# VHH binders against Protein HEAT-INDUCED TAS1 TARGET 1 (HTT1): the designs that were tried, part 15

Target 1, 277 residues: Protein HEAT-INDUCED TAS1 TARGET 1 (HTT1), of Arabidopsis thaliana (Mouse-ear cress) (q8lfw5)
Amino acid sequence: MESLLECFAITDGKCHPDCLKANNEQEDYDACQSAALVAVSLISSARVIFKIDSKYTEYSPQYLVDNVGKEEVEGEMDQPSCQYTVGNLLSYLVENVWTKKEVRQREMDQQRREFTVKDCFEFAFKKGLPRNGHWAHVGCIFPVPPFACQIPRVPMKGEVIEAANVSEALKLGMQQPAAARLHLFSPEFDLVGEGIYDGPSGNETRYVGLRDVLMVEAEKIKGETVFTVQICYKKKTSFVKVSTRSMILPLNGDDESQVTEPACLLVDFCIPRFSIN
Key: E = the ipSAE of ESMFold2; O = the ipSAE of ESMFold2 at other seeds; V2 = 0.75 times the mean of E and O plus 0.25 times the DockQ between their complexes.

## First folded at step 4 (VHH)

Design ta1 (framework vhh_7pa5_2)
Fold by ESMFold2-Fast, scan of step 4:
Structure ta1 (fold): chain B 277 residues (1-277), chain A 123 residues (1-123)
Amino acid sequence: as target 1 above (277 residues)
Amino acid sequence: QVQLVESGGGMVQPGGSLRLSCAASGFTFSDYAMSWVRRAPGKGPEWVSTISGSGGYTSYADSVKGRFTISRDNAKNTLYLQMNSLKPEDTALYYCAKRTGYFSWRPSAFDYWGQGTQVTVSS
């Protein structure tokens, strides 16, 4: 139980590392950065829960942002015989700073790329992850240097397990914290406070979008199953209780031409299940 | 008034078995996930196992998987822990813990309300 306490004590401080976004104001949500942050939190939690790591170990979300979704030839970091060292990085960056045009092009290229928490888990199991100290700022300093391939990585063995429904998600949550995505509606989500987020409630409701969350608790409240999720929203980390009841979700307003099936506010449940030896 | 009363502990040789019981009162037992938590001398509390309110879902610490079985009888408001193949490392005071639901990974999620039952595994 002490190891479980340590997992969340460290995770709460990791809402948005400044280096993951080039602008100083985070008004707009970045799906890739969000997915990477949730993925490394869950990998770190799973590895300490299953005693693969002796203590909570921070892995690099920036490595995922920089490398997930790239073609094999473009993002291949395990190329043999790189001649540079981490010590040469400072000299390279001082002499090879991107222009404003190049920074904007890099940001646009990264913004077009979409990947999920599941994609991050699959990538980590295929290629491993460096610890945060070994890849903290490289993607924020343009361009990524060619000697990045020399950064030490921790190999990871396991598989991604998904849940198709709330019942299966409960089974995942019994083993370890799980990933999910949450449908956010304003102002309902902003006004939930200590209550249960129950989705859209009226005509003034606006769909904000999907947000990556950590599913950390499940309980029955007034006869209904409720998940507690940890979410980073508007630069603040919080725990929010979410209803699991099926409901009609007006994702882009009242469009009568679109058939909407009842759906759960929480979707895309998955865990990184590590091989234990 | 919420009460949890643990029993069934004792002294046993390595490789032996014990069955712990926890009698619950003062709340609707079937609405709450229940856990076993242990504390060895000089060490902090260690989570052992959890069972959902319905009994449909169970989870175990790696150190006890395959050896311990958690179960419940909602008609009798009783939680059980069947402990097989006991090891000296299992020596601890075992607490019955009330949870608010099916599972929780949050730091403050454990309510234990009892004096515990001592398990000693020695040769």
Scores: ipSAE 0.412, ipTM 0.689, lowest interface PAE 1.0, mean pLDDT 75

Design ta11 (from p10r with P107T S108P S109G; framework vhh_7pa5_2)
Fold by ESMFold2-Fast, scan of step 4:
Structure ta11 (fold): chain B 277 residues (1-277), chain A 124 residues (1-124)
Amino acid sequence: as target 1 above (277 residues)
Amino acid sequence: QVQLVESGGGMVQPGGSLRLSCAASGFTFSDYAMSWVRRAPGKGPEWVSTISGSGGYTSYADSVKGRFTISRDNAKNTLYLQMNSLKPEDTALYYCAKRTGYFSWRTPGAFDYWGQGTQVTVSS
């Protein structure tokens, strides 16, 4: 049992950095960073489950944050040659170090850029990923990290498999932990505790938004299919049981006149399916 | 009514082999991941191996990796454990276990519907 528990960071209480910055009423949430963290967790888990990696290996979520959705810079990072070496580092810093204004602009560009966990999986299968130790949080300092062409990337071979509904999502989850997005409503989500989160009650309900989650468990409770998800929210990483019942969701806030067609609280199910040789 | 019936245990010399079987009934066998769990004399239960409902994915405890192979026959509702290169440390009661739900990656110890067990004794 130790090997299964040690192979998955799912049992760890590692919280998204932005969740640690949240206040009572404010949340410093970064959707791209959230997607990247979920993606690398699932890639690492899948690679151990399929015996591609001999042990749980941490890949760089920062590499995804810095590179997904920036197709025009791919060639520079994938270049087999590099103008700057360890011996030429000072020249690189002088020529390429960003001003404070440029750093702020880069951070703003990264925040405006939108990508999903699926986009992260597709990028990893196309370009590979460096291990966390080789590409830490460096992208915000330089327009292109020094020696980017020399940073080793682990090749990833596979494809993204999506599920359109709960039944298909169950089949994905039986093979490996899966990604999904969860519709959060306050205060219902904050009050769920060890119960089953079943969405808005209609009494003083506010729509918080979609959050990336890991689907780690599924069971039948009193005739209903229930998924357990791992989520980082308001400085806390927790496991929450989520109802799969279709319901009307007031996604434009507390105004019931803005309700949509009945929908599931969990959407956008997918997994990274690695090629098994 | 869920039933799990283990068989195939016995006495074997170190380095020998045994094949355990588990006959399952009372549920849709192919919908559930199945596991083998063992309990050695004087020790608590130890998870040994898990196989997905489709049989496409397997996992093993480090102590048995490379020596044991888990498999299933969904047409016969039967789970198997092929045990090779047996060691005295493998002496235990072996239980067939069904997961409480459809799947769990959070805890490998969340099992229900354990069978009666089958004894494996490895001695010289």
Scores: ipSAE 0.352, ipTM 0.667, lowest interface PAE 1.3, mean pLDDT 75

Design ta13 (from p10r with P107H S108P A110Y; framework vhh_7pa5_2)
Fold by ESMFold2-Fast, scan of step 4:
Structure ta13 (fold): chain B 277 residues (1-277), chain A 124 residues (1-124)
Amino acid sequence: as target 1 above (277 residues)
Amino acid sequence: QVQLVESGGGMVQPGGSLRLSCAASGFTFSDYAMSWVRRAPGKGPEWVSTISGSGGYTSYADSVKGRFTISRDNAKNTLYLQMNSLKPEDTALYYCAKRTGYFSWRHPSYFDYWGQGTQVTVSS
């Protein structure tokens, strides 16, 4: 039991790394950063739970932000490519540090592709991940770190398992913490506190959007299945109980023409299933 | 009044098998997930396995996965743990525990009630 408590890292303070790619100023929110942070948390937890790692090991979310969705150059050691050596470090510094830092950062932000937690898991299983200390924030400042091909990566072998409904999600959660996405409505989400988040209910309800969460707990409350999720929202990491009842979600404002069927507040359930061999 | 009574423990040689039982009363058994928890001499409690109220979902600690099987008979209000390929490291006092949840990674030691325990000793 005590060994399982150490499998789940709870981060206090800043929800997102100090990354210049944040797109939502009010929340300091960026979908790719969010997906990467959730993905590495679940990979680290799974690796300890299944005894692949002897202790909780932090892997680099920045590596995922910098590399997921980018085309790889065939024949090179690994993306990012190894374009710079000790012999041409000056060329790297002139181009990326001393002459055009602000322009490079803007170009990186504009070229970034959207990706999901599932995309992160698939990428990690294909390419492996460096430990956090080996690839920390460099990609937010510079487009390609020097000697990138020499940065050690931990190989990851496994597959992504998805769940289409609450019953299947319960099966995933019993084996390891799982990923999901949560439909946020304001002010209901802001006012939930220690209660159960039950989605939109008032005349002044506004749809905030989907947020990546970790499913860490499930219980039956008054005959209803309730999931507890860890979420990063408005620069705070918190735990929120979420209802699993189906409901009509007003996602596209007051659009009268769209007939929506009842849906769950939590969607896109998945886990990284590691191979034991 | 919740009551949990464990039985089926004993002494067994390495590689042997034992089947533990837990008789439950004082609550609607089928509404609650049930767990097996063990405590080895000089150590804290270690979660072993959990089964959902319906029996549809099960989970195991890595140390027992593939060797132990948790099951329940809701008509008899009884929880079971089939233990195969026992090792000296499995020596512990085994408790039946009532839970309100299906799983928790935040609080793996979250249990409402524990039974009196049954001793399992694996030695040659």
Scores: ipSAE 0.427, ipTM 0.715, lowest interface PAE 0.8, mean pLDDT 76

Design ta2 (framework vhh_7pa5_2)
Fold by ESMFold2-Fast, scan of step 4:
Structure ta2 (fold): chain B 277 residues (1-277), chain A 122 residues (1-122)
Amino acid sequence: as target 1 above (277 residues)
Amino acid sequence: QVQLVESGGGMVQPGGSLRLSCAASGFTFSDYAMSWVRRAPGKGPEWVSTISGSGGYTSYADSVKGRFTISRDNAKNTLYLQMNSLKPEDTALYYCAKRTGYFSWRPAFDYWGQGTQVTVSS
């Protein structure tokens, strides 16, 4: 049982206090922190499942938050600074430590790009990841300090495999835990408890948005495939059973006059497929 | 209603072989992943192996990899564990355990059998 217990060490009740900002209806949700945490959990799980790591190893989600979507700055990567210099450190301190907090916050917001779990996997396979002990904080370092290239990174080789539908997602989940995104509707999601989340049920339904989840289990209930996902929502980590039934999702206020093809509550299925040499 | 009945245990000398069986009833067997879990005297439960509902995917604990083979016959609602090159450390009560569905990465089992004793001694 140790092998199965180790695969979920980071996801089982270990949602970081600062990773998801959805403690109540008035708090902001941070999609980048959510994506980074899901990505790290799945990378760590895949690496131990396929014996690439000898034990469950925690990698840094903060490194993903700080770096994903920023390597495409034109000209910057042509001559990267990989060594500490007094000038580079002083520039970093002036811009990110000694400047006004409001100016730093505005600059952080302007420079931060939205990214997905897939983007995180692609980044990890391209650049590697440091262990969490080398870059421990989520949401506290931005921009990346100039000496960051000296921090040891674990190289990672592989590719992202996506699933376009439930049948393909089932095949991915049989190999390793998979990532997905879940369409949340209130109050239905808040009321699901130990039942099956089946999306919007009435006229007083409000669309909350997409949330990153880990697909950890699949079963057949009354002839229908049901996925169990792990989700951190409103500062609580829980397992929720989700229907795979296709349905019309009211993502806007005019669903009757805009007939669309039925969609699944779970979308954007993918896994990090590691190369085994 | 759900029942899991293990059999095939016994006493064997080091290097010997045994084949365990688990007869399942009360659920659609092919819809669920199945596992073998063992408990040695004075120790906690140790996961041994898992097989998916279709039989297409299997996994093993490092301690048994290369020596044990898990398999299933969905037409007969039966789970098997072929144990080769048995060691004294394999002495334990072996349980058949039902997972929730096609696959599960959670350390959760719905139902357990009564267990079958395997003793490896010289």
Scores: ipSAE 0.377, ipTM 0.642, lowest interface PAE 1.4, mean pLDDT 75

Design ta3 (framework vhh_7pa5_2)
Fold by ESMFold2-Fast, scan of step 4:
Structure ta3 (fold): chain B 277 residues (1-277), chain A 121 residues (1-121)
Amino acid sequence: as target 1 above (277 residues)
Amino acid sequence: QVQLVESGGGMVQPGGSLRLSCAASGFTFSDYAMSWVRRAPGKGPEWVSTISGSGGYTSYADSVKGRFTISRDNAKNTLYLQMNSLKPEDTALYYCAKRTGYFSWRPFDYWGQGTQVTVSS
């Protein structure tokens, strides 16, 4: 029951600490950081639920931010062997730390491909993940220090399982928390409180965009399936009940002439399914 | 609102049997899966068994599989646990518990007060 209690501690109102940073302010939202934080939370949860890890183990979301979407790392089959020497470290320090003084992490990575939670799971299963304490400070520096190749990565064996609809998504959530993305509309989302978020309710609704969420519960309310999702939004962690009703979503903001076809508020359901052997 | 009242516990010798009951009120009983959870002295809570709202699906912890049987009577709003071949390690306070939702890894919304089962020679 320890593994269940550890998993419940995650879902009882706390996202990964760095999730709050990713969602500090609406204008400062970073989709890659959000996806990485959700992916790490789900990987850590699955690994403790299925007793792959003996206790809740925090893996590095920064490792995902720094490496997912870069083909030389993600797609390599013949990756060059790790070569860390005092000479390589000294060259790195002279070139990038001692001489330049200012690190340009964001500017250097501005052309990085955007990625999803699914991409993060695929990357973790292909390359493994370091524990958070081993990478957090390394990943804040660009270019990455040469000793980074010596940081141990926990190998991960498994596959990504996706769901195309609500019925399939229910099956994903039965044994572990699942990832999804939520269509956010303002002011409806900000006003939902303890009610059920059912999307745009009237005129003057603004589409905010998609946000990564964890599906942590499902229940039936008045004949309809409702998912409870955990979301870090505007620096606040909350649990929100979301309608699964198919509806016409004005995904072009206030442009009523470009209303889309019927869709669900929750999309892109997936889980990291670990090999238990 | 929601009330869960357990009964049927007691003292029994190893190899004996007991039948626990849980009287539920304050919600539509047949709409919810119900579970038994136990807490042994000095240990954390251990999930024992779950039955779906319709009674069509049941699941058991490995430690009790083949010895315990969960059942329900939706007409009487009552959950049961038939415990056979009891062992000293089954000594615990047994709780009736319910979840609002479907996901098996989630915490229970409500727990009863529990009924004590003591297996001793």
Scores: ipSAE 0.339, ipTM 0.621, lowest interface PAE 2.2, mean pLDDT 77

Design ta7 (framework vhh_7pa5_2)
Fold by ESMFold2-Fast, scan of step 4:
Structure ta7 (fold): chain B 277 residues (1-277), chain A 125 residues (1-125)
Amino acid sequence: as target 1 above (277 residues)
Amino acid sequence: QVQLVESGGGMVQPGGSLRLSCAASGFTFSDYAMSWVRRAPGKGPEWVSTISGSGGYTSYADSVKGRFTISRDNAKNTLYLQMNSLKPEDTALYYCAKRTGYFSWRSGYSAFDYWGQGTQVTVSS
């Protein structure tokens, strides 16, 4: 029951330790880390809901951060990494853990790479995912250890299902928790409290950006469909009720059509739909 | 107005079976997940089982897995709990509970907006 309660709770108001590293500014925000954390939470939830895993199983978000968006990841890891012997491992770790040039290059590559929760789901269905314990001990060491190619991945079979509108998103949410992205405006989001977040409301409104969220609840309040999302923002995990009303969003630097046509505060709804055989 | 009316409780010997029913009214039954929650004498409430609005997805507490089966008949607006291989520790007041809104994946009692009055199940020799 504890594993099912964890799935149903979706951290029950507690931020995962890695989520606490998220910054409050767009330039400091690690979008890839956020997307990976949301993706593994939803994969773990779906796998226990559909009885693919017997209990809530943690998969590695670091594996997604390290590998999503890279060309021929499997071939690269298999060929060079597997050339090392156990006798060479200590020399490899001593020399390469302290290779500052490669560390800097990796940091630059990660800052330039962008991927979404959908990209993470597609990657997991193509390549599988290791359990968090297996990759957590190697994924934080750069460069990737030579035995990384031998770490077992859990195969995952399925497809990404997207919703084009609120009605379709409701149908996804009835089957399993879903991913979405939320348009954040300051100070409105910071001031919502226990109310319903309704987007920009004044002349001093600033667009913060998109944030990955878990869509965990939906209800009808005074005739309007309202989604409750779990979000980690400014090192705090909270549940926020979000309006599904279409509105004109003042998105600076985006496609001009997005600022002139009504849009939803929540976008990019999707779920990982596992094949049940 | 939402109403949930439980029935089917009673006294049964260990190893016996009972089928609980919950008649729902005042809302679109098929749009909401439904749960069974029980409260034993002198203990706090314990979640037993949940079924999705379509009936396609079910979940159970570890203490009842393999013994209890939750089901629903959306045409009759009725929720069921088939209880097999009953044990003395299954003695409790059993409540039918409606999940909040269209769906909720949050745990806890705040996820339920309406409860029935309960039906007593007593398992004794």
Scores: ipSAE 0.415, ipTM 0.669, lowest interface PAE 1.0, mean pLDDT 75

Design ta8 (framework vhh_7pa5_2)
Fold by ESMFold2-Fast, scan of step 4:
Structure ta8 (fold): chain B 277 residues (1-277), chain A 125 residues (1-125)
Amino acid sequence: as target 1 above (277 residues)
Amino acid sequence: QVQLVESGGGMVQPGGSLRLSCAASGFTFSDYAMSWVRRAPGKGPEWVSTISGSGGYTSYADSVKGRFTISRDNAKNTLYLQMNSLKPEDTALYYCAKRTGYFSWRDSGYSFDYWGQGTQVTVSS
């Protein structure tokens, strides 16, 4: 078998950059793309770890970007609702391709919605996921794929398990790699290198925001629990050791009195727990 | 004090089977990944297999894949290695090893803070 690290790599290089849509509050970071990439990495990893898939299988993060948060009419997992089929392609072309450029741009802008890794897991368990390649590029070209109901999806059965604190998160990580979000402060995060990221250190600290991470390792260093996370930051994927100690975090630059709360640098721990018979 | 006590080694003919056991004490067994490592006479240590704390993940060296099965019983604080289709090249001292951290999905080899005393496996015809 291949290296386990390959199974936990963020799949950003597997997706066409223009196909993944959504932005967060900061223009240089796409929160929905990040959440979708983390979610599919963890789903693929869990399915291999629990022998549901016989080998590492790549699922479509673009499918999550295009579909999470959209309302859907009730339907069977293997029979997704579909407005367009091969037989009604002309209707698809009229409504989605032969429309004015401004109208299509408005519709695309209205379809962007923020979602979390947890939302991605819940969506995958409800609707399944297509393999990457079946929904890699089509979604970024057209607002509605003409064969959406005929694109094969892998059914997924399970539930999302969350951890409210570090102790619970440790128990999740012992079962499988977990998702979390990391509070980033500049320049401290940029300067960590091979050290332990310990959050803000002074008055020149700027809060960058939350970033989705894969929690892949935990150890004791000098009596303290330290998590190693895989993160994509400034278009580089790296492993960073993160302190789990509670600290005062200045999370909002606009209202100083509101933002000095004791908190952990890592929050929102969860895993996709698959049903194993 | 961490203690690991291996047992179950012995002499067996090629194609035979053995099951090794490791009794652990002095730490919360279910919190740590555990490994089997072997050392043949005149050679350095070779990693054989690892199992996560929950037992949900296992990994194996290419030389033993399909023949050996690692398992654990967290209620009994015991680690096992079921060895099937044994070959002369499997002859070695087998060590039970505790991993340094709570878990690691990155580590594919050595990362141990304690070695047991070892149990001898000899495969000869």
Scores: ipSAE 0.411, ipTM 0.687, lowest interface PAE 1.0, mean pLDDT 75

## First folded at step 6 (VHH; framework vhh_7sr4_2)

Design g1 (from fx21 with R98H G100S; at its last look DockQ between E and O 0.62; V2 from the best seeds 0.54)
Fold by ESMFold2, look of step 6:
Structure g1 (fold): chain B 277 residues (1-277), chain A 123 residues (1-123)
Amino acid sequence: as target 1 above (277 residues)
Amino acid sequence: EVKLVESGGGLVQPGGSLRLSCAASGFTFSDYAMGWYRQTPGKQRDLVADITSGGYTKYGDSVKGRFTISRDNTKNTVYLQMNSLKPEDTAVYYCAKHTSYFSWRPSSAFDYWGQGTQVTVSS
């Protein structure tokens, strides 16, 4: 029914106000939110670059947050509550978006399933993605509507292409922006400014963790390849130049018997390669 | 010493064609994106076309469908094929070297420019 877009405009895809308030008070996005944001940015960019979309089109990261890793139950499509009708949509909105806070408090304690940017691409290739306005906002968990499979989604076909090393990552980046994950160390990352982030230095370094990033530029500086990434850290987006030097990273701080092999600060490079037909 | 030498400019009638060449030396050509820019008197240089080291191309809106940038990494040369030329295409055309292999950011930097070659489209 043509009323679907109307109903989504009313809710704008929002979750319970308490979930929204809690998300706004977060210091940084969690791993799933970050992966979803990077994934939709790359999908939007790649689809314009390869002329699959005629204009830059925003897709819903919240749809990914809500649905990646969920399995569809066989026969669910045939249930009366799963049919796409105005009545079922309104019942869902009353029950799950506009109801009192008690139900949302129980669900707020639920642990989210972790997923990666690669998982998001694979999901998008299998299920498609709705436009951002049809499933809006980032960072709230609530039950997927029973009729969610009938919400309009842009179909997407393709595969995930990964790079094993800097040379391969460079070749991917020549075609389109690429996803990667960045090892963050404090205080070095906070102090990098316009320089090159070289990772850990000295004994006061603390490992912060991995962050999903977009690799958007590569240049040669003093004979070495340096990538520029777009990163959202503490909910602030910036561009950072990153060394591609292989090094031993102090990820755990455990005893010497657990020394890891040399690695780069940027790992897990991948792109969504869309099929033309 | 990085050196970029444009050639192929000249006078041509409207609707005509011209092919510009840019011979590059003094750096590993295949490592860098290259571009063509043009400048008319009293104005800033405008993007005509860019090409990444891997061959992906981007064009200014006014030249899409008429101009083609290409590169030959074995000859260290960037080309600009200009078809269906119009009087407003009259300008000095500059070859430029990016500092980067590619850039998907809103702004990018060029560190070396050629001397320029004059293209004049006149009846």
Scores: ipSAE 0.508, ipTM 0.699, lowest interface PAE 0.8, mean pLDDT 79
Fold by ESMFold2 at other seeds, look of step 6:
Structure g1 (fold): chain B 277 residues (1-277), chain A 123 residues (1-123)
Amino acid sequence: as target 1 above (277 residues)
Amino acid sequence: EVKLVESGGGLVQPGGSLRLSCAASGFTFSDYAMGWYRQTPGKQRDLVADITSGGYTKYGDSVKGRFTISRDNTKNTVYLQMNSLKPEDTAVYYCAKHTSYFSWRPSSAFDYWGQGTQVTVSS
């Protein structure tokens, strides 16, 4: 039913006030949401670059958050509550969007899982993705409507291409933007401004963790290859130049008696490569 | 010495076509993004089109669907095919070399420019 899909599109991004309050109380960083956002950005970009989509098309990051890593339940689509009907849509909207409903944190904790941008690409190639707005279940982090599995998806075919090193990553970036993960150290990252982020320095360096980024530019500066990445950190999106120098990274703590292999600040480079046949 | 030499400009009737070429030398052409910009007297240079080393293209809003940028890495040349020309397309067109291997950002830096070629569309 086309009218049911249009109803979901109308409610895209909108939540009941109680759901908005619960959503605003989320932690500052969510690794799964971050991976999903980077993945759909790259899928949209690559599909336009290689002329698979005629225009820039937004795909649903929420679909990835809700479904990556979950097993399908056979026969679920045959249940009455899972059918994509006007009655089921209205019941969902009344129960979850238009009425007050307390959301238990424990239910969300049971759904927590870790996945990467690579996992998102592999899932999209296997299952396809709905357009943003079609899988919006009103912008709330829960609950997913029972009939959501019947929402149409754009099929996608392709493979994930990874780069083992900076040289390979440079070659991939010449064709399209690439995903990567950045090792963040405090306070160095907070202080980088328009300079080149060189990672840890001094005794007061603290490892923050890995963050998903979009590699969008590469240049040679003073003999060093430097990538520019787009990153969302502390709710602010910015572009940061990152050194590609190999170095020993203090990820676990100081242990000068153990040999640690050199690594780069940017790791896990990958792109989605779509099939044309 | 990096050199960018534009050619193919001239006088054309509205609705006509021109093909600009930019011959590049003095650097490894296939490793850099390239662009076309245009400037009318008293105005800033506006993006017409750019193309990455990998072939991705981007166009200014006023030329989408009418202009096509391309590159031939075997000839170290960037082209701009301009169709359905309008009087508002009258400008000096400049070829530009990017400082980067590639850039997917709109705010990117160009370090070398050609001398420009005049395109005049008159009714």
Scores: ipSAE 0.518, ipTM 0.690, lowest interface PAE 0.7, mean pLDDT 78
ESMFold2 (binder alone), look of step 6: mean pLDDT 80; pTM 0.804

